# Designs tried in a protein design chat: VHH binders against FAS-associated factor 2 (Faf2). Part 35

Target 1, 346 residues: FAS-associated factor 2 (Faf2), of Rattus norvegicus (Rat) (q5bk32)
Amino acid sequence: MLPFRFTYYTILDIFRFALRFIRPDPRSRVTDPVGDIVSFMHSFEEKYGRAHPVFYQGTYSQALSDAKRELRFLLVYLHGDDHQDSDEFCRNALCAPEVISLINSRMLFWACSTNKPEGYRVSQALRENTYPFLAMIMLKDRRMTVVGRLEGLIQPDDLINQLTFIMDANQTYLVSERLEREERNQTQVLRQQQDEAYLASLRADQEKERKKREERERKRRKEEEVQQQKLAEERRRQNLQEEKERKLECLPPEPSPDDPDSVKIIFKLPNDSRVERRFHFSQSLTVIHDFLFSLKESPEKFQIEANFPRRVLPCVPSEEWPNPPTLQEAGLSHTEVLFVQDLTDE
Key: E = the ipSAE of ESMFold2; O = the ipSAE of OpenDDE; V2 = 0.75 times the mean of E and O plus 0.25 times the DockQ between their complexes.

## First folded at step 21 (VHH; framework vhh_7yz9_2)

Design i4 (from j6 with Y108W; at its last fold request DockQ between E and O 0.61; V2 from the best seeds 0.52)
Fold by ESMFold2, fold request of step 23:
Structure i4 (fold): chain B 346 residues (1-346), chain A 123 residues (1-123)
Amino acid sequence: as target 1 above (346 residues)
Amino acid sequence: QWQLVESGGGLVQAGGSLRLSCTASGFTFSDYYMGWYRQTAGNEREWVAFITDSGSTTYADSVKGRFTISRDNAKNTVYLQMNSLKPEDTAVYYCAADYEEYTDLGEWLMDYWGQGTPVTVSS
């Protein structure tokens, strides 16, 4: 007998322990808080009609947050589905026209059944003892606070008086919070404006330094460009001098004055100086150009003219004259005066 | 321009430690309450720790003795030191701020939130 009893209790104890892990109180686990509230609203209207205070459509946490942000009273009603006083309270007090008007005009109203997980959770948080249960919550001294608690059946006139008393006793705290919140907001806006002005000043300083750096780089580039141009011009002048020396080395010798085919030519240069040299009638006119090019005083680009008749001598190969003629073919006399025209800028 | 920026998250082995930081701007940091929250995929955000402007601290039961919240008003920064980490601590951790509180009502709501920093605790 005793062994059976002992074994039976031990098995039951194991079973109870296992059920605690498998079967928690379903009200303690909130899975659809909005659904709990909507379900209550529909049930309320089926039982008591559509003439009722406006229900906050959201979770308890959302209602608390909205009450805080809007600085409004929040009235919380917890409904006991099976409590003997619930029907009388809802029909006679909550749905009384004067109560509806008061709740709709002065506060947010959140309600839920404690048979639903959301309502049960709120019941635990507010330490609800009996039904009907009302709690009034507001922001007081930076904290959302229960400032009034009504438990048990109450008549509509007494409900109005007690809700009004709670609100009137605490309205000064809400006004104070509203003023302090506005002052804090104005201070934050001013600080933000000062921070923006400081950042704008920093950006202006950074832009000024960037422009100085760009200006310095532009000047450096210009200086480098000018220096390269000077070096290029110097190299060009050196190349020209080397070419003049090369042409001088390649000139044929001056014929004897006694040579019957000798041509004495007097050149009038653009600087009004005169240079004379003898050539041979069989030589190409290119010899004349090469001689003049080899002279230090001659222009970089020039052409050679004869007078009587006035003509430009083809002393340089061109598209028109690929092979310049000889002095004889060009019709030069034993003594000639030729004019050198400066073409450097043309 | 309100801003909360978390940092310091990452991958860590079970039993290890990690320190999260949250830097605030756009408000007077020393006047505000600060908190840390965490969220796993498909679940609601869970409160972890809370610190007042005066430095008083409160912790969720699941982290008491392992996590420490602190603040440095000179740096506009709140910290969460997480020790003895468990795989169930794996979540995205959020920094939050509010001038007001709900603590007497057992609610841990906040008006201002950071973007979150992921923490993974491997076995």
Scores: ipSAE 0.513, ipTM 0.818, lowest interface PAE 1.7, mean pLDDT 85
Fold by OpenDDE, look of step 22:
Structure i4 (fold): chain B 346 residues (1-346), chain A 123 residues (1-123)
Amino acid sequence: as target 1 above (346 residues)
Amino acid sequence: QWQLVESGGGLVQAGGSLRLSCTASGFTFSDYYMGWYRQTAGNEREWVAFITDSGSTTYADSVKGRFTISRDNAKNTVYLQMNSLKPEDTAVYYCAADYEEYTDLGEWLMDYWGQGTPVTVSS
């Protein structure tokens, strides 16, 4: 029976190959791989019942990815719908309780019909010779690899033995891969921590520099303010001195002691010093103010007071006295003592 | 967190050249295989070029002799020099990294993927 099967399969393969040249296999276009898998699952359950290994809920690619990521065995089943042994295998072997238990406990299980585009695609990749077809896939030596192939009708006990053998033979590689992955992960975590620490350090340094700059700028501004204040004060003093000099230059000449129209005024300054000068009765009170103002020892702001009667002399133009009165009009006598009151702090 | 950032995509005339770059972060770049993939609208992502951690390169038949993949481990960057570009090369190009070697299982199981950079070749 072996030669006939071989010949039949060879002829069929040749025919399929020839047909591929004539009409592209409609299964060559995978449009809904998830749909293909779901459809197969439903068909499987309808035919064989719900007692079966847990089908991977995803595409072949996803199953491989998860097997890789989780470092698990992936058992791939390709179902031949038209093959005579498929029903027997599914009923007697694949759905056997012990087989179900083994598969569910130790591996991921992906299955699809080769009549579906997704299953057909996988068939093209794995290149099965007959059905039922099982392939065990795992990560080995940094490569996802088929580590076992089971083709043809197989009994439950034999299936268990073969799968167990494949897994046991490859267990050391799986352990090695796990260790390597753990080492890589640890290294990555450490590197990440180092990078984070470095970035944190950089940020801290930048912040420190920013603060230093701010402090420098603050100090500079304060210094500038102080300098400006000093300059302003110097200018103020200079202007005041210039004004005093101007007033002094503009003062009328001092009258002679023999002048009958002259007034001798004794000024008592806030510092208890006395200054005396003669003025004409016809002169404005502004003149005596200007005289006092021109003195170095005089306050910056002052008023002149007479004691008999006590009064502030209107020596500076005001709203009340736009034109200050003359000494005569102010009621001064030939000899007067006037008091200078300092108003600088007011 | 790992990151792959592609750059260098754009519009180019047929027969022109373009250089794509992919900068990696968050993993030990030198230990990883790097690859370029491309995808057109409505089609599956296809493999373009691959470079191993040791610097060995492999190319798809469609780009062989025209494209060159290279890597700079000091810069954590993989490059794709594309010469003699054709309209058929129009696609979004993706950078990918994988610690494991390519498998003949009919699938590419890359660990990390970039967001892609578009390349348009005008006739």
Scores: ipSAE 0.477, ipTM 0.805, lowest interface PAE 1.3, mean pLDDT 89
ESMFold2, look of step 21: ipSAE 0.416; ipTM 0.755
ESMFold2 (binder alone), look of step 21: mean pLDDT 81; pTM 0.813
OpenDDE, look of step 21: ipSAE 0.463; ipTM 0.803
ESMFold2, look of step 22: ipSAE 0.343; ipTM 0.725
ESMFold2 (binder alone), look of step 22: mean pLDDT 81; pTM 0.815
ESMFold2, fold request of step 23: ipSAE 0.301, 0.393; ipTM 0.671, 0.750
ESMFold2 (binder alone), fold request of step 23: mean pLDDT 81, 81, 81; pTM 0.815, 0.824, 0.815
OpenDDE, fold request of step 23: ipSAE 0.429, 0.452, 0.458; ipTM 0.789, 0.793, 0.799

Design i5 (from j6 with L105I; at its last look DockQ between E and O 0.54; V2 from the best seeds 0.00; counts 0 for: pae E 3.9 > 2)
Fold by ESMFold2, look of step 21:
Structure i5 (fold): chain B 346 residues (1-346), chain A 123 residues (1-123)
Amino acid sequence: as target 1 above (346 residues)
Amino acid sequence: QWQLVESGGGLVQAGGSLRLSCTASGFTFSDYYMGWYRQTAGNEREWVAFITDSGSTTYADSVKGRFTISRDNAKNTVYLQMNSLKPEDTAVYYCAADYEEYTDIGEYLMDYWGQGTPVTVSS
């Protein structure tokens, strides 16, 4: 078995695209990398038959990405079209049924001619010394790494043994990386769950503050309603007092006691107090109502009753008495006692 | 779910400066390697700068001495300070992240990408 070791061309810290301005070979300008791969596959089948390992149908970069993502070995074959050993290797080793089975079952297989721009680009990266050339690439220690190189003509049984040896020596790194990915995935799920829980808690806090603000607004509006009701009642009371004062100022003068047409009336109010006033027989009963309304202690709504016989005096316009009569027309005597009743239906 | 969101792009005169920011969520930011890439119309996306989880930085030759990548793990944010801007720097700038390191035999491999922020540098 031939010795192998990890061989690195260089540690490139910069993007290779920027280095394309240094191009000593026309093949370094890749214009159709997938076309280069398909062209090689078709040429291979025409020359060596359709019984071959499954080619990765894509660019070298795509093959590397898939090997990394799937944690698989990537076998890279660089074909030297003009090398004397290329035909023998392809016909007798690469297309051997046991080699096809191994490659198809255990790895991704990318192949290209170094005469094509994509193949030449990979050749510049891998820096092969002779053909046939194979490189095994895998994710190792967080890096996509060449873990084996095979150069020169090789018999199919030896090819199987060497590829198997390389894979077996490196399989534990893939197992370790798979375990580490599962742990990172679990950590990422936990952090997402923690972030979602934090956002849910923040939304709950915001909802609590919104409800507190709404409650304060409701209380403020209710307090304002109560205050407005108080102010409206005070305005109503003031208006009532002003109307009482206006009626008092508009009352006819009280007649002299010596006036032969004077009527002395004693009013008994609902609070059992008594008020006396003289009126003139020619005055309307409305003057009696206006006088009583002007009193500070009078009910807001009232009616006036006489006794013997008991009757309600029509002192305000009504359907029965649209024009209240005079004191004389109502039959009042020169001295009269009248009762003021608070109206219960107000 | 993971997310990378770029900000800070815009229009600037040649010789001017911009600072791009990229805020990450949905993964342990401090464990990941971060990078900036850019793309002009009709061209492949090109690498600009890279910073490891330990803070080691590398730059494309076209931006060395003018651009500085940095990270703030407390804020889950990576920055690209762009000084002495040239019209050639006009592109959409992308933030990228990956847990795995680059290979010395291949291209830079980034699994997570932002949506991009446009930068225009006028003559």
Scores: ipSAE 0.235, ipTM 0.654, lowest interface PAE 3.9, mean pLDDT 83
Fold by OpenDDE, look of step 21:
Structure i5 (fold): chain B 346 residues (1-346), chain A 123 residues (1-123)
Amino acid sequence: as target 1 above (346 residues)
Amino acid sequence: QWQLVESGGGLVQAGGSLRLSCTASGFTFSDYYMGWYRQTAGNEREWVAFITDSGSTTYADSVKGRFTISRDNAKNTVYLQMNSLKPEDTAVYYCAADYEEYTDIGEYLMDYWGQGTPVTVSS
């Protein structure tokens, strides 16, 4: 019976191939992959019962993705609805308790009919020759790879043996893949840490430089302020000196002791020093003020006081005395002792 | 954290050209295979082009001769030059990275995906 089956399938395949050239197979368009899987599952349960391996609830691509991510075996079953051995296989082998246990414990299980678009697509990828068709897929050498193919009717014990053999033969590759992933992960983590550390260092350096600049600027500003203050003070002193000199230059000549209209004034300065000079009765009190002001020993601000009677002499123009009186008008005698009071700190 | 950022999408007239860029960060770009995918509303993502870490390129039949994928490892960037664009090329284009080699059975097995860039080709 073997030759007849072979011939029949070959002819059918040729015919199908020829038809593909005439009319595109409607199954070639994937429209609802999830729906295809669900539909197959329902059909399967209706025909064979609910005691079966756990069907992966997703598309073939999702199953592959999970198998890849989890580094698990993926058993793929393609169901040939029209093949005579499919029913027997499903009833006797696939749904055997020992087979169910094996599949559920050690692999993901994805199944679909080749009459569904999703199953057909997978069929085109895996290129099965006959049914039932099982493929074991795993990640090997950076590639999802079919590591075992089982085609044709298989008894439960043989199925268990073959699946176990395939898994055992490829277990070392899974271990290797796990190690490689771990290594890659470690390397990535390390790099990330290094980058972070570098950035942190860079930021720290930048901050340090910023602070240094700020400090320098602060110091510079302080120095400038001090310098400006010094200059200002020097200018003030210079101006004061110039003013004193001007006053001195503008002073009337000292009257002769023989001048009947002269007044001898003895000034008692705050430092207990005495200065004497003659003035004319007709001169304004401003002249005596200017004289005192012109002296190096005189305070910057001062008032002149007479003791008999005690009074402050209006020597500087004020609201009360816009024009200071003359020495005569001020009631000074031919000889006077005047006291200079320092007002600089007032 | 890894990131893929697509750019270069937009509106173009039929027969026109666009160049998409995808910049990667957060992983060793040079070790990864890079791919471009596209998706239209209501449809599954379809593979467009793939470039290996060594620079080998593969294209979907629908874009062969029109699209060119390239990569610049120094810039962590993969490019898709699209020429002779057709209305059928209208889609959101996604950049993807995978450490594992592309296979016919693993067309959707990409580790990292960008957010996508829209391409609209007007008739």
Scores: ipSAE 0.167, ipTM 0.648, lowest interface PAE 2.9, mean pLDDT 86
ESMFold2 (binder alone), look of step 21: mean pLDDT 82; pTM 0.825

Design i6 (from j6 with S30D D104N; at its last look DockQ between E and O 0.50; V2 from the best seeds 0.00; counts 0 for: pae O 2.6 > 2)
Fold by OpenDDE, look of step 21:
Structure i6 (fold): chain B 346 residues (1-346), chain A 123 residues (1-123)
Amino acid sequence: as target 1 above (346 residues)
Amino acid sequence: QWQLVESGGGLVQAGGSLRLSCTASGFTFDDYYMGWYRQTAGNEREWVAFITDSGSTTYADSVKGRFTISRDNAKNTVYLQMNSLKPEDTAVYYCAADYEEYTNLGEYLMDYWGQGTPVTVSS
């Protein structure tokens, strides 16, 4: 019976191949991969019951992805609907309790009919020769790889033995992959930490520089302020001195002691010093003020007071006295003692 | 955190050319395989081109001879030179990175994905 089966399948394959040239296989278009899987599952349960390995609920690609991510074995079953051995395999082998237990415990299980677009696509990739078809897939050497293929009718015990053998033979590779992933992850974490540390350091340096700049600027401003104040004060002093000198230069000459119209004034300064000078009765009180102002020892602001009677002499133009009176008008005698009061702090 | 950023998409006339760029960060770029995928509205993401860490390139049949994938490890960038563009090439193009090689097994195995760059080819 072997030769006939071989011939039949070969002819069928040739025919299918020839048809592909004439009409593109409608199964070549992926339309609803998830739907294909669900449909197959329902059909399977209808035919063989609900006691079966847990079907992966997703596309072949998703199954591969999860197998990769989880570093698990993926058992792929391609169901040939028209193949005579498919029913027997499903009923007797795939749904055997021991087989179910093995598959569910140690691998992901993806299955689809080759009559469905998704199953057909996978069949094109795996290139099965006969049915039932099982492939064991795992991550090996940075590639999802078929590590075992089972084709044809197989008994439950033999299936268990073969699957176990494939898994055991490849267990070391899974361990290796886990180690590699761990190493890669560690390296990545380390790099990230280094980068973060570097950035933190950079920020710290920038902040330090910023603070230094601010401090320098603050110091500079303070220095400038101090300098300006000094300059202002110097200018004020200079101006005051110039004004004193100007007043001194503008003072009328001192009258002679023999001048009958002269007034001898003794000024008592706040520092208890005495200064005497003669003035003319016809001179304005401003002259005596200017004289006092011109003295180095005189306060910046002062008033002149007479004691008999006690009065402040209007020596500076005011609202009340826009033109200060003359010494005569002010009622001064030929000899007067005047008191200078310092008003600088007022 | 890893990042893939695509650029270079846009509008082009049929027969024209575009160059897409994808810049990677947050992982060891030199060790990863890089790929370009494209997706149209309502369809599944389609593999376009793949380049290994060693520089070996693979192309989908639909773009073979027209597209060229390349990488610059110094810049952590992968490129897709697209020539002789057709309206059928209109899609959002995605950059992807993977530590493992999956040119034959499926689109969903990629570790990292970009946000995509749109390419529109007008007739």
Scores: ipSAE 0.154, ipTM 0.632, lowest interface PAE 2.6, mean pLDDT 86
Fold by ESMFold2, look of step 21:
Structure i6 (fold): chain B 346 residues (1-346), chain A 123 residues (1-123)
Amino acid sequence: as target 1 above (346 residues)
Amino acid sequence: QWQLVESGGGLVQAGGSLRLSCTASGFTFDDYYMGWYRQTAGNEREWVAFITDSGSTTYADSVKGRFTISRDNAKNTVYLQMNSLKPEDTAVYYCAADYEEYTNLGEYLMDYWGQGTPVTVSS
């Protein structure tokens, strides 16, 4: 009967210990964290059955985020594959119907083996001392915090009591945070409504000012059109007067009364006045029009008629008379009476 | 709605400096925790720096001693002063905010994000 226990170490164990300073632990590199959780779920169902709490199917970071956002308790289970109490805890406590009901109704449940990279990372964060290990996490004082830890084998009734105690002791913090979020949301909505109302009134003022500028420009353009019309009418009047003066200066001299080729013409104007002038038979009828146009009392547009026989004399170039005839060619006598008809409005 | 807008990114030579700014609106800036993150092509976002509402700061090991996070509550702005820049600092830098503090392995997690500002450090 030997009181001493002999312990043996292999060269391989010593070598593996030394290599860890050169080569990182493979579990520290997480490549498929969701796969680690799903793998644990499948392993759990294979070993312990399908009656179990609903597993959160996502990463630890996702579970933390959801618990924070939804203001729910998060229960974290770290499974020690090699620990002697793990099988009994899973079969007897986690799979108990009343435990399943509690966990499913009141919390999110995230579970993983510490042999998987995601479970190992969570183990580094929570630093469990023994298995089975449970941690309750919730938002407390603006921070996701561990508010309860359960380590070691526990019977299902005791598990229910401990989880319920932890939740009841901390429920007021969740209520407080829920109220604070509601107040922050109401404040932000009010400020957003005030900002939107201000921007809407600013846009309305800018649109009103744009319409006013548009109206001012339209009035200014209309005023310019009216002024331009007045200036055009004044210019037209001036041009007419200048043309009358120019034609008067360019008239051929009146032939002598003794000239055998002279034609004495008496013009009856629309105002019933009479004007006499001598012309030469060789002169174009345009000289008659130019003479009458140069008179101050003549209409702006007129035509000249003879009555014996009645006819309109072609005194200006036209499509029908591109080169008006001479007085001789028009058949005028040595003495004629011609009538001037006003055509100004035609 | 809330908004975070980053600025100050660009091209800089190795060993140089840049100062990033992030202006916030739509929430009570003074009460929020702020952080900076970065993302290189083909990788997940990496936490860089964190500052509490009271001004306490924390940095990733890769940038400690070179980067400084600060805030100006009067301007609703958080800053990242980046000194002694290296080519591996090349990334799109994101501003982030959260009212609550939570972490995964000492890296802060955030719910509200900006659009990002690119930073390129050439050799």
Scores: ipSAE 0.507, ipTM 0.811, lowest interface PAE 1.8, mean pLDDT 85
ESMFold2 (binder alone), look of step 21: mean pLDDT 81; pTM 0.818

